VHH binders against Protein FAN (NSMAF). Designs and how they scored, part 15

Target 1, 98 residues: Protein FAN (NSMAF), of Homo sapiens (Human) (q92636r189to286)
Amino acid sequence: NISEKLHMECKAEMVTPLVTNPGHVCITDTNLYFQPLNGYPKPVVQITLQDVRRIYKRRHGLMPLGLEVFCTEDDLCSDIYLKFYEPQDRDDLYFYIA
Below, E stands for the ipSAE of ESMFold2; O stands for the ipSAE of OpenDDE; V2 stands for 0.75 times the mean of E and O plus 0.25 times the DockQ between their complexes.

## First folded at step 16 (VHH; framework vhh_7z1x_3)

Design x3 (from v1 with Y52W; at its last look DockQ between E and O 0.52; V2 from the best seeds 0.00; counts 0 for: pae E 8.9 > 2)
Fold by ESMFold2, look of step 16:
Structure x3 (fold): chain B 98 residues (1-98), chain A 123 residues (1-123)
Amino acid sequence: as target 1 above (98 residues)
Amino acid sequence: QVQLVETGGGLVQPGGSLRLSCTASGFTFSSYWMNWVRQAPGKGLEWLSDIWPSGYYTFYADSVKGRFTISRDNAKNTLYLQMNSLQPDDTAVYFCAREVYTSGDTETEFDYWGQGTQVTVSS
């Protein structure tokens, strides 16, 4: 019904307590999508950009590859934590959310 | 006044285990990412592991993955490193470090460190 404009896509990993899950990241004018290659925890993880309250650039093992996205002001658990393969991809995604 | 104090180091035989502790004071421990870093004799610093404030996420350098486990007890203001299958190459001074976000365009940094605890793996 309503078309979304794609701004960026890249490969990344979603970080969970037990494992990282490789997948495809896509950001549009309204949503952040992550599609894990193995379908876990589900075929598409979606975050509405208007719900984002905090984002942090994170060094993953001292490399500038991590991005933490929160949809709450007070929760210590992020709604998604992405590890990128290239620093520029992390920084570009940060730009579209911030 | 931020303080970090490591304990639990010592001499172990190859294949042995140790558990390091880092006791924190002077800040709200449960609000910070915490890290373990080591320095082998004559070498630079090697980052080993970090842990989320609540303990939900943990991360490891490839050199220790599967052998070392980071954890925390926020009620005791204490960070832990369980080290298993120790080998002579694990001989180092082990430090805990507090992580903080910087302003502007930089990432995080380690603003406070403990004094370190010596681990020696030798027959």
Scores: ipSAE 0.006, ipTM 0.340, lowest interface PAE 8.9, mean pLDDT 84
Fold by OpenDDE, look of step 16:
Structure x3 (fold): chain B 98 residues (1-98), chain A 123 residues (1-123)
Amino acid sequence: as target 1 above (98 residues)
Amino acid sequence: QVQLVETGGGLVQPGGSLRLSCTASGFTFSSYWMNWVRQAPGKGLEWLSDIWPSGYYTFYADSVKGRFTISRDNAKNTLYLQMNSLQPDDTAVYFCAREVYTSGDTETEFDYWGQGTQVTVSS
């Protein structure tokens, strides 16, 4: 989308109970995108930032690398769970979403 | 008061198995992420595994993937760690730890730990 302003792009992994997929995270002023390298579960996962209701930083393996994004108030399961390779990337992404 | 008590440790031969338990009390166990962490002699803490409150998510360190399995019984307020194919370098004190969000829900930390249970793998 040409009208979107890019804020950040970085490497990350999308974590599900069954599989973790490496890919790229891209956040604009409007959307959060995750593009898995293998195209699974879909070529691009998109979350509209306006739909985000909760976002939590989480440790992963004692490192500040986790991020959970919820698009509903009552759901226990996050809509997307991201694991970053760099703590700063996690914190930067949190900043743009929160 | 919050308490975590690990049991199940002991001496086992290489290739053997152990099942650790962590019994929780003093809080709503089913609402918390729970973790297993170990500390080998002369080494720092090593995170091993964690499990979502409902058990839906589980995560493992590379060092234990395929060998260790984390589970929980919320009705019994108990966390488990099934350890298979144990090796000498798995020798350590094993701790269960409760994970909580810090003030503002902007980060998580381990706020309570058990006393630990000794696991020794030796021929």
Scores: ipSAE 0.285, ipTM 0.670, lowest interface PAE 1.6, mean pLDDT 91
ESMFold2 (binder alone), look of step 16: mean pLDDT 85; pTM 0.849

Design x4 (from v1 with T108D; at its last look DockQ between E and O 0.65; V2 from the best seeds 0.00; counts 0 for: pae E 5.3 > 2)
Fold by OpenDDE, look of step 16:
Structure x4 (fold): chain B 98 residues (1-98), chain A 123 residues (1-123)
Amino acid sequence: as target 1 above (98 residues)
Amino acid sequence: QVQLVETGGGLVQPGGSLRLSCTASGFTFSSYWMNWVRQAPGKGLEWLSDIYPSGYYTFYADSVKGRFTISRDNAKNTLYLQMNSLQPDDTAVYFCAREVYTSGDTEDEFDYWGQGTQVTVSS
């Protein structure tokens, strides 16, 4: 959508129970996008920011690199689980979603 | 009050196995990420593994991947760590720790710990 304003873009991984896929995260004023390099599970994962209900920072190991996004009020499973390579990227993305 | 109690530690020979348990009380166990961490003599804290509230996700440190398995029984409020192929450098005090999700400018942390259980791997 050409009307969207880009806020940030960075490298990250999407975490699933069976596999973690590297890709790119892009967040605009309206949507969060993840594009896996291998096109799995789909070419682009999209979350409308208006649908976000909860967002949690998570650690991986002892590093502040994780982010869970929930689009439901009471679901125990996040809609997207991202692992970043840089703590600052995680924090910046949190800032734009929260 | 929140309590975590580890059990199952002991002395084992190299190549042996142990199964640690962590019994939780005083909170809704099934709502929290739970972690295993250890501290060897003279060394800092080492994160080993964590598990999603439902058990849906599990993660492992490279040092224990393929040898250790984390699991949980939410009906029993118990966290487990199956440790196989133990080696001398696995000797440490093992702790279970409850993880707290953070928001804002705060960082993730463990807010409650067990007293720890000693694991000694020696021939």
Scores: ipSAE 0.260, ipTM 0.654, lowest interface PAE 1.9, mean pLDDT 91
Fold by ESMFold2, look of step 16:
Structure x4 (fold): chain B 98 residues (1-98), chain A 123 residues (1-123)
Amino acid sequence: as target 1 above (98 residues)
Amino acid sequence: QVQLVETGGGLVQPGGSLRLSCTASGFTFSSYWMNWVRQAPGKGLEWLSDIYPSGYYTFYADSVKGRFTISRDNAKNTLYLQMNSLQPDDTAVYFCAREVYTSGDTEDEFDYWGQGTQVTVSS
C-alpha cells in the first residue's frame, strides 16, 4: 500500500469511437487515472505510467488539446485518448508522463 | 508522388445529400490521419472533420456535427465525406488533406492537399 503522490488533476474528456465522455483526470507519481462522470466504460480507467510506450500531443479541431497514450505497440487505437479544455492542462499532464 | 483527388461535388438543393470521395496515391494511406476542410467564396479555410489512420476515432466541427460523416476504406485508399441536410451556407470548395502524425512538443500539420471539389447548395 505505498502512498501515491498526486501531481495534478483537471477536467478532461475521454475520446471514444463515437463520442467523448467528460470526467476528471489525475496523475500521480505512478498512475494516470480518468474518472468518467457517467461511469462509462468503467468507474475508473487506470494506466500505470511504467507501462506507457508512446505518447502524442494532438490538435483537436486545430486546437492543441489532445493527448494520446499507448501502452502497447498496437497501432489500431490508443489505450487512452484525452481531450482537454485548456492547452496548459494538456501540456502539464504530458510533462508528468514524459 | 503523393496525390489526393477529390470527387463527388456538384449542385444540390437545400436539404439534399452528397457523398465526397478522396482517392489517395503515392503513400501508405492507412498510416495517416485524414481531414476534410472547406473554403466558401471569399472566406478562409474551415476545418470540418478528421479520422484516425485505422478509422477508430472521428471528430467534427460543431457546424457539421450530426449532418456530416467521415469514413475511410484503407483497402481502396479512399476517404469519404457523407453530407446530409445540406444548407446554402455549406456552399464551398471541399478539400481532403493528409496530416502528419506528431509526437513530443510538435503539433500535427497538413502537408498535402487535394485540388478540391465544388459543392453548391442552391434553390
Scores: ipSAE 0.141, ipTM 0.538, lowest interface PAE 5.3, mean pLDDT 84
ESMFold2 (binder alone), look of step 16: mean pLDDT 86; pTM 0.864

Design x5 (from v1 with S31Y Y52R S54T; at its last look DockQ between E and O 0.65; V2 from the best seeds 0.00; counts 0 for: pae E 8.5 > 2, grease 24.9 > 24.2)
Fold by ESMFold2, look of step 16:
Structure x5 (fold): chain B 98 residues (1-98), chain A 123 residues (1-123)
Amino acid sequence: as target 1 above (98 residues)
Amino acid sequence: QVQLVETGGGLVQPGGSLRLSCTASGFTFSYYWMNWVRQAPGKGLEWLSDIRPTGYYTFYADSVKGRFTISRDNAKNTLYLQMNSLQPDDTAVYFCAREVYTSGDTETEFDYWGQGTQVTVSS
C-alpha cells in the first residue's frame, strides 16, 4: 500500500549463535532489512520498525560496532544482532530506529 | 559487594589446554553478559570473548576463534574459558568482566573485573 522510503544502507554482519553472515542492511521508514551476500543460510530478514521494543548500542570486541534489536520484552534473544564495520553506520541506523 | 574471582591459570606447554573459571558473587549472575579479556606483559587489554546471560550466544575475537570456548553455569555462578592449542603468545593475565547495559542511547560498559589469573605458555 504505502511506498517505502529508503533512509540508509550499508554493509554489516548478522551475528548468530553459529556463524556471522556478511550482508547488506537497509532501513526504510517502515522496515529494517538484512540480506546475506550469497543468500546463505537465509534469504532476507525483515523487521517491522513498529514492532521494535528495545534497541541497544553494543560494544563488539571493545569496539562500538554492535546493535541489538528486540521486538519483544524478552531479554533472552534479540530479533537481530548486527555487527557493523564502521561505527558511524551503526550510529546512523540506530538513529533511524530510535 | 560484587566480586569476580578467576582460577585455573598456570604454566602449560605449547599445544596444551587449560580451563579457566570465574566465580561470581554479590550480584545476580544470570542477568549479565560476561566477558573474558587478557593482558600480555607490557601490552594493552585484548578482548577475547563474551556470552549472553542465558548462554545462547557467544562471540570471539579472531585471535582465539576456533581455539577458545566460553561457557557459563548460572546455577554455580561460574563463567568458563576452555583454551586449546595454546601458544607462547597466549601468555597473559586473563580477566573476567561483567558487562552492563545503560538505558537510552548509551553504550554498554565493563563495570566490574576480577583480579586476573596468570597463564604462561612455555616449554
Scores: ipSAE 0.012, ipTM 0.361, lowest interface PAE 8.5, mean pLDDT 82
Fold by OpenDDE, look of step 16:
Structure x5 (fold): chain B 98 residues (1-98), chain A 123 residues (1-123)
Amino acid sequence: as target 1 above (98 residues)
Amino acid sequence: QVQLVETGGGLVQPGGSLRLSCTASGFTFSYYWMNWVRQAPGKGLEWLSDIRPTGYYTFYADSVKGRFTISRDNAKNTLYLQMNSLQPDDTAVYFCAREVYTSGDTETEFDYWGQGTQVTVSS
């Protein structure tokens, strides 16, 4: 959506229990986008920021690189788990979502 | 008081297997993310694996993926690490660590660690 205001873009990985997919994260004033490099599980994962209910900074391993986003209050599984390559990217994205 | 106690370490030959246990006490074990971390002689800490409270979600470092399996028994307050196809470079002290949210529940950290258990892989 060209009417959206872009806040930031960065490289990241979407992490699932079975597979980790490298890609790009883009956050606007209205949406969070993740675009896997390989187009899996889909070309673009989109989360409307208004649907976000919980967001947590997580350590991935020993590093402050994880971000977990929940769009429901009671689910134990997040809607998206992102691993960043730079701690500042993780913190910046958290800032725009929280 | 919170306590984590690792057991199951020992000496094994290359290609062998070990099963580590971490017994938790002093807190509601089933509520927490749990982790395995190791430290080889002269090296820094290396994260290996973590598991969510329900056990459905597990994550692994590339160095142990396919060989190590993390699991938990919340009824027994115990964390496990099944280690297969062990290699000499797996020699290290293995720690279990509790992960918690701090700083207003916006950041996670490891707040408690066990004393560690020695794993030695050698022919």
Scores: ipSAE 0.447, ipTM 0.756, lowest interface PAE 1.0, mean pLDDT 92
ESMFold2 (binder alone), look of step 16: mean pLDDT 84; pTM 0.844

Design x6 (from v1 with P53G S54T; at its last look DockQ between E and O 0.57; V2 from the best seeds 0.00; counts 0 for: pae E 3.0 > 2)
Fold by ESMFold2, look of step 16:
Structure x6 (fold): chain B 98 residues (1-98), chain A 123 residues (1-123)
Amino acid sequence: as target 1 above (98 residues)
Amino acid sequence: QVQLVETGGGLVQPGGSLRLSCTASGFTFSSYWMNWVRQAPGKGLEWLSDIYGTGYYTFYADSVKGRFTISRDNAKNTLYLQMNSLQPDDTAVYFCAREVYTSGDTETEFDYWGQGTQVTVSS
């Protein structure tokens, strides 16, 4: 989109019950995008930042690499759970959402 | 108040199996990530596995992946660790721990621990 400004992009994995899916994360002034390398479950997963209700940093295997994003008031299941390769990337993305 | 009580430890031969339980009370069990951690004699703590409040996510340390299975029964407020193919290196005290989301921009943390249950693997 012409009016959408890119803030950041990095590599990450989307965590699911079955596997973690490596891919590319992009955040703009309006959206968070995740593009899995293997195209599963979709070519691009999109979350509108205005819909985000809660966001949490958590240790993933005790490393400071996990980020959970909730678009509801319900904390029982995140809308997306990202595992980063670099703590700085996780913390930078948190900054743009929080 | 918050309590976690591990049971199910004991002596087992190499290659054997054990199932540990952690019974929780004093909080809404289904709202928390729960963790298993062990400490071998003379060594530090080793994180083993975690499970999300609903059970949706699980994760394992490489040392136990494929041999151990974490699960929970939220109706019984009980966390489980099924341990298969046990070896002498698995000898340790096993703890369950509650993980809490923090405010601000800091990591989650373990705020309550059980007393531990001893697992001994020997012939």
Scores: ipSAE 0.325, ipTM 0.657, lowest interface PAE 3.0, mean pLDDT 87
Fold by OpenDDE, look of step 16:
Structure x6 (fold): chain B 98 residues (1-98), chain A 123 residues (1-123)
Amino acid sequence: as target 1 above (98 residues)
Amino acid sequence: QVQLVETGGGLVQPGGSLRLSCTASGFTFSSYWMNWVRQAPGKGLEWLSDIYGTGYYTFYADSVKGRFTISRDNAKNTLYLQMNSLQPDDTAVYFCAREVYTSGDTETEFDYWGQGTQVTVSS
């Protein structure tokens, strides 16, 4: 969407119980996008920021690299789990979502 | 009060297996991410594995992936670590740790640890 303002883009992984896929995270003033390199589970995962209800900075191992995004209040599992390669990328993304 | 107690450590030969247990009390066990962490002599802490409250998510360090399996029995308030194909460099004190969200629910940290159980892999 041409009307969206890009805030940041970085490399990250989307974590699911079955597989972790490397890709790119892109966040605008309206949406969070994840584009897996292999196109799985779909070419682009999109979350409307207005739908975000909870967001948590999570340690992945001993590193501050995890981010969980919830779009409902009652979900036990996150709608998207992102693992970053750089702690600063995680924190920056959190800043734009929170 | 929150308490974590590891058991199952011991001496094992290379290639052998051990199953560690961590018994939790003093909190709703099923509501928390639980972790296994180890510390080898003269080395820092090494994260090994974690498991979501329901067991839906599990993660492993590359150093133990394919050899170690984390699981939990929430009815028994117990965390497990099945360790196969043990190697001498797996010798360490193994800890279970509870992961919690910090104030404001913006970050997570390890707030409680067990005393650890010694695992020694040697011929």
Scores: ipSAE 0.248, ipTM 0.642, lowest interface PAE 1.9, mean pLDDT 91
ESMFold2 (binder alone), look of step 16: mean pLDDT 83; pTM 0.843

## First folded at step 18 (VHH; framework vhh_7z1x_3)

Design y1 (from x6 with F59W; at its last look DockQ between E and O 0.05; V2 from the best seeds 0.00; counts 0 for: pae E 4.7 > 2, placed apart)
Fold by ESMFold2, look of step 18:
Structure y1 (fold): chain B 98 residues (1-98), chain A 123 residues (1-123)
Amino acid sequence: as target 1 above (98 residues)
Amino acid sequence: QVQLVETGGGLVQPGGSLRLSCTASGFTFSSYWMNWVRQAPGKGLEWLSDIYGTGYYTWYADSVKGRFTISRDNAKNTLYLQMNSLQPDDTAVYFCAREVYTSGDTETEFDYWGQGTQVTVSS
């Protein structure tokens, strides 16, 4: 029985073309999960941390609230772009991934 | 060599409109977040708006939301700022800037700027 250790959870928004989708983020020792409130694009979006190749902090309207995660080495579009409500939540999540 | 050139500034009456253009060269324009920033006389820089490489994501400072519209035409390597309902306190030099990711844990940076174009709103 393999189990995951939960490190943190918080509220955030997933940025998509046209709209941001509010939801819940959690990170474990092996995965990043995002559960959008509206179920789009799926009930739970999962990123395996082992697959992460690049991660960047980004200003969102010059506020330190954005985080882009890439599972590719050279694509220009992130696999997930999260906008946080609190800078510390963004920075904590970055710490657990990087 | 990367270059950004703003045009379209000028003198306009209060309530008027202008469209600024920023022509990009020397890089793959569609691959970058682009930004508009202004500097009023004797003041610091004020960020106004940004736009994602495809044009789908845009955000605005509260001071210009609803009056200014950022857009891009990637086929022409050109960034635009449509400015409506201009007021005297919109008088400034307007710059476009390219945004890049850093290799550290710091925020993104603006690595190339245009020369700026003057917008003057007065009776």
Scores: ipSAE 0.131, ipTM 0.482, lowest interface PAE 4.7, mean pLDDT 85
Fold by OpenDDE, look of step 18:
Structure y1 (fold): chain B 98 residues (1-98), chain A 123 residues (1-123)
Amino acid sequence: as target 1 above (98 residues)
Amino acid sequence: QVQLVETGGGLVQPGGSLRLSCTASGFTFSSYWMNWVRQAPGKGLEWLSDIYGTGYYTWYADSVKGRFTISRDNAKNTLYLQMNSLQPDDTAVYFCAREVYTSGDTETEFDYWGQGTQVTVSS
């Protein structure tokens, strides 16, 4: 959406129980987008920031690279799990979502 | 065996403070996310806060942000919840719960709970 204000873009991976897909993360003032390189599970995964209820910061190995976004407080499974290549990207994205 | 034991609950006046403790045993405490959850009379469970193993990462429910502080002492296998500016609607049984991943990094469950400690805020 061209009317949205872009905050940041970065490379990341989306983690699912079945597969991890590399792609690009884009966050605007209204939405979080993930675009997998292979178009799976869909060309663009979108989360409305207003729906975000909490975020879990997770470590990938010894590195602070994981971020789980929850759109419900009762759900134990995140709506999207992102693993970043750079810790700063993870923290920056957290900043814009939180 | 895994055990979690909450202490520190009690009766307090509005505006008062309490510090809850959860003593863990039977597992490597520092390796787990720990959580505080409460249940008010006639209501369902409400998640309040969690803390990563090292204590570096924390998260809070909006209902307790700015008033409650979660912390841990891994050397003592103890989880804490500092509760300030308590209100009557904070009255509940407070539980600590261990969080585990059931499959990779995408599935989480609270597999062990304490018995809970009663917190009553009343004038």
Scores: ipSAE 0.025, ipTM 0.399, lowest interface PAE 3.1, mean pLDDT 89
ESMFold2 (binder alone), look of step 18: mean pLDDT 83; pTM 0.835

Design y2 (from x6 with Y52R; at its last fold request DockQ between E and O 0.75; V2 from the best seeds 0.00; counts 0 for: pae E 4.4 > 2)
Fold by OpenDDE, look of step 18:
Formats: structure tokens, sequence, C-alpha cells
Structure y2 (fold): chain B 98 residues (1-98), chain A 123 residues (1-123)
């Protein structure tokens, strides 16, 4: 969307129960985007920030690299689970979503 | 009160297998991420694996991937770690730990640990 203001971009992985896919994260003033390198499960995963209900910083192992985003209060599974390579990228993304 | 009790440790030869169990009580087990962590002699804590409350998500450290399998039985309030192809450098005390979400912008924490179970791999 041309009218969106870009806040940040970074490398990350999207985690699913069966597979973890590397890709790129983009966050604007209105949306969170993840683009997997292999185009799976789809070329671009989009979450409207206004739909976000919960967000958690989660340790991956002993490292502060995980982020879970929930768009439904009653869901047990996150709408998107991101694993970052840099702790600062995780924290910056959290800042723009929270 | 919250309790975690590990069992199943022991002495095994290289190439052998062990299955660890962690029995939980005092909380709704299925609501929590559970973790396995070990500490070898003279070394710091090493995270090995975790599993979500529903059991759908599992993660592994590179050091144990392909050899160890984490699972859980929420009806029995029990966490498991199947360890295959054990090596001498797997010798350590193995702990299960409960992970909790924190409020605000803080990280998740391991708030309860078991007493640990000794695993020794030696010929």
Amino acid sequence: as target 1 above (98 residues)
Amino acid sequence: QVQLVETGGGLVQPGGSLRLSCTASGFTFSSYWMNWVRQAPGKGLEWLSDIRGTGYYTFYADSVKGRFTISRDNAKNTLYLQMNSLQPDDTAVYFCAREVYTSGDTETEFDYWGQGTQVTVSS
C-alpha cells in the first residue's frame, strides 16, 4: 500500500508446527508483513495491526529472539510466530506492534 | 504448590537410549510451555528443547536435534525427553523447567525447576 509509512525491515523466520521459513519482516503504521523466501505458505503474510490482541516476547532457548502475535483472544495458537536473528530487531518490532 | 519432579536418569553406554520424565503438579500443566535444560560438570546451563502447552510446537538445540525428542501427556501432567544415540558429552544433570509469559514488555521466564536427574554416558 503506497499510503503506508514504513517503520522497519529485517530478516527473520516464521515458525509453524511443521516448518520454519526464513524471510523478511516489514512493519508499517498499519500492517505487519512477512515474506518467506520460498513463498510458503504464501508469498506474503499480512496482519493488520489493529487486529492484534496480544503480543509476547518469548525466549528461544535462552535468547530473547521470539515474538508471538495473537489476533484472537480465545486462540491457543498465535497468528504468527517470529524468530529473529538479532535481539534488537525483535525488540524494535515489538515496539511498533505493542 | 508447584512441583516438578524429573525421573529416568541413569548410567548408559555410548549409543544407548534413555527416556526422561517430568511429572508436574500444582498448576494447569497444559497451559504452559515446558523446557528441558541440562548442566554438564563445570559448564553452564544449556537449553535443549521446549514444547508448547498444546504440543504442536517443539524446538531443539542443534546439539540434540535428530537425537532427542520432546513430548508431553497433558492428561498425565508429564513431560518427556526421549534421548537416542547418547554420547559421552551428553553427561549432565537434566532439568525440566516451566516457562511463563510475563506482563509488559519483559521476556518469558523459567519460574519453576525440578531437582534434576543425573544422566551419565560412559563405556
Scores: ipSAE 0.496, ipTM 0.777, lowest interface PAE 1.1, mean pLDDT 92
Fold by ESMFold2, fold request of step 19:
Structure y2 (fold): chain B 98 residues (1-98), chain A 123 residues (1-123)
Amino acid sequence: as target 1 above (98 residues)
Amino acid sequence: QVQLVETGGGLVQPGGSLRLSCTASGFTFSSYWMNWVRQAPGKGLEWLSDIRGTGYYTFYADSVKGRFTISRDNAKNTLYLQMNSLQPDDTAVYFCAREVYTSGDTETEFDYWGQGTQVTVSS
C-alpha cells in the first residue's frame, strides 16, 4: 500500500489449516498484499505478481468465494488461499492477476 | 479408471452415530479436494462437507456443522464422514465426489461420484 499504483482493495480472510484470519487485501500493479487483522502469521503477507504461476477460483463452502494463488508450477499447496465475503471482489481480484 | 465406492450406510436410531467410508482408486487421491453430498427421498442434492487433499482444510454446510466430521486417510485412499446425533431428516443416499479445478475462469467441478450408500434414521 506504499507508493505503488493501487488497483483495488477489499476485506477477505486468509484460509489456513487451523483458522481463517480476517484482514484486508490489496492489489497493486506489482504486488498482492494481505494484512491480517491479528498480525498472524505476519503483519503483511506479500506476493509478487510476476511470481504467480497458477490461480484458481474455488467454491468455499459451495459458494463462489475462494481464490488460490500458486507461485510454483507443481506444488499441491497454494501460496495463499483467500476467502472473500462477496463473489465480485474475488472475481475482480482474479481479473487483475490473470 | 477413477472409482469411488461408499460403504458404511445402514439403519440407525435417532440420536445415533454412523461412519461412512469412501474408497478411492484409479487416481492420486491426495491431490484432490473430496466432498460429501446427500440426496433425501424426493429432494435435490445437498452438499455437506469438503476436505483438501493435503493440509486438511475442511468446511461444512450449516445443517451438519458440529454433528458431522469429514476426514481422510491418504495412505488408505479413503475418505470418511463421521455422523453424530443423527435425526430422521438425515435419511438420504450419501455420495462422495471428487473435485477438480477447471481450465477456465469458472468454479471447481465434481467430475466423479460414487454410487452412494443409504443412511436411514428411524425408530
Scores: ipSAE 0.207, ipTM 0.579, lowest interface PAE 4.4, mean pLDDT 86
ESMFold2, look of step 18: ipSAE 0.192; ipTM 0.541
ESMFold2 (binder alone), look of step 18: mean pLDDT 83; pTM 0.844
ESMFold2, fold request of step 19: ipSAE 0.194, 0.198; ipTM 0.599, 0.601
ESMFold2 (binder alone), fold request of step 19: mean pLDDT 84, 84, 83; pTM 0.845, 0.844, 0.844
OpenDDE, fold request of step 19: ipSAE 0.319, 0.328, 0.304; ipTM 0.694, 0.698, 0.682

Design y3 (from x6 with T102I; at its last look DockQ between E and O 0.02; V2 from the best seeds 0.00; counts 0 for: pae E 4.2 > 2, placed apart)
Fold by ESMFold2, look of step 18:
Structure y3 (fold): chain B 98 residues (1-98), chain A 123 residues (1-123)
Amino acid sequence: as target 1 above (98 residues)
Amino acid sequence: QVQLVETGGGLVQPGGSLRLSCTASGFTFSSYWMNWVRQAPGKGLEWLSDIYGTGYYTFYADSVKGRFTISRDNAKNTLYLQMNSLQPDDTAVYFCAREVYISGDTETEFDYWGQGTQVTVSS
């Protein structure tokens, strides 16, 4: 596959119905990746950036820490939901996708 | 007309349990994130928990994680907060709030609030 340019990486949690999973998120010029900490091989979740259709910033505890990414126009469930520990990391990742 | 009405507050002893309800009307309840927020005497607002429209995602503030459980029944347009192991510092007015994305921005805000229900934890 084409060599990818890494733009940023940070710690975050992927939200699922059962738990939030702490892990490592990174974004390249072509993909968004999330790899859970320990016990999970890479890649666990991969989203091609050209497939992203909607992206929304979310608040938790009145803090701007969430990001919903959709690869569809109409589905109500996101393809990935990330919760960041730092608002700046959420905003930086949003910048690279939007 | 969007309306949110909280019920189920009251006086409980420390260690007790209480279940709050928030009945929604005037909008498609299942399409919105719903939140519980409280205000203790002399304090600002404290966010407690939220739940996605389908129930797929839930989040909790650390102060209530493990003791409080948010849920919803979309057939009854009702949001719930089950509160266990209540302590005196849980004394507050508890509000439910609807969350929406801000027009012209993809961030969120709380646009409608209930009137609140008083929870008092004391011997």
Scores: ipSAE 0.223, ipTM 0.575, lowest interface PAE 4.2, mean pLDDT 86
Fold by OpenDDE, look of step 18:
Structure y3 (fold): chain B 98 residues (1-98), chain A 123 residues (1-123)
Amino acid sequence: as target 1 above (98 residues)
Amino acid sequence: QVQLVETGGGLVQPGGSLRLSCTASGFTFSSYWMNWVRQAPGKGLEWLSDIYGTGYYTFYADSVKGRFTISRDNAKNTLYLQMNSLQPDDTAVYFCAREVYISGDTETEFDYWGQGTQVTVSS
C-alpha cells in the first residue's frame, strides 16, 4: 500500500516449528510485512498492527535476536516469529509494534 | 527428505528426570549442529541447548544449565537431552532443530524441526 508510511525495513528470518526462511521485514504505520526470499509459505506475510495483542522478545542462543508477535491471547504459537541478524533491528521493530 | 522425530516425553513429578531423544534421517547428521528448543503454554519458543557436529562444543541457556545435558550419537543419528531436577516451569513441548549457516557472515538458522514431544512436570 503506497499510502502507508514506512518506518523501517531490514533482513530477518521467519522461524516456524516446520521451517525457517530468510527474508525481509518491513513495518509501516499500519502493517508488519515479511517477504520470504523463497516465497514460502507465501510471497508476503502481513500482520495488521491493530491486531497485535502481545509481543515477546526472545533470545536466539545467547543473543537478543528473536521477536514473537501474537494476534490472539491464547495461542501457543505466535503468528510470526522473527529472528534478526542485528539486535538493534529487533529492538527497533519492537518499538514500532509495541 | 530431512526428518526429525522426538521421543521420550511424558509426565514426571518435580525433581524427576527424563531423557529425550531426537532421531534424524535424510541428511548427514554428524555434519550439523543440533539444538533443543521448547515452547511452554502461552509462551514463545525458548532455546535450551546446542551441540556441534562431533559433540566437542555444547552450550546451554541459563535456565537449564547444570540440570540439562545435551549429547549425540552420530552412529545412531540421534540427539539426546538428559533432563534432571525437573521443575513445573519446564513443562513444555520440546523440539529438536537442525542448525545451518546461510551464507557469509549471517547468523545460523534452524531450517528443520521435529514435531515435538510433550513434557509435563506436575505433582
Scores: ipSAE 0.056, ipTM 0.458, lowest interface PAE 2.3, mean pLDDT 90
ESMFold2 (binder alone), look of step 18: mean pLDDT 83; pTM 0.837

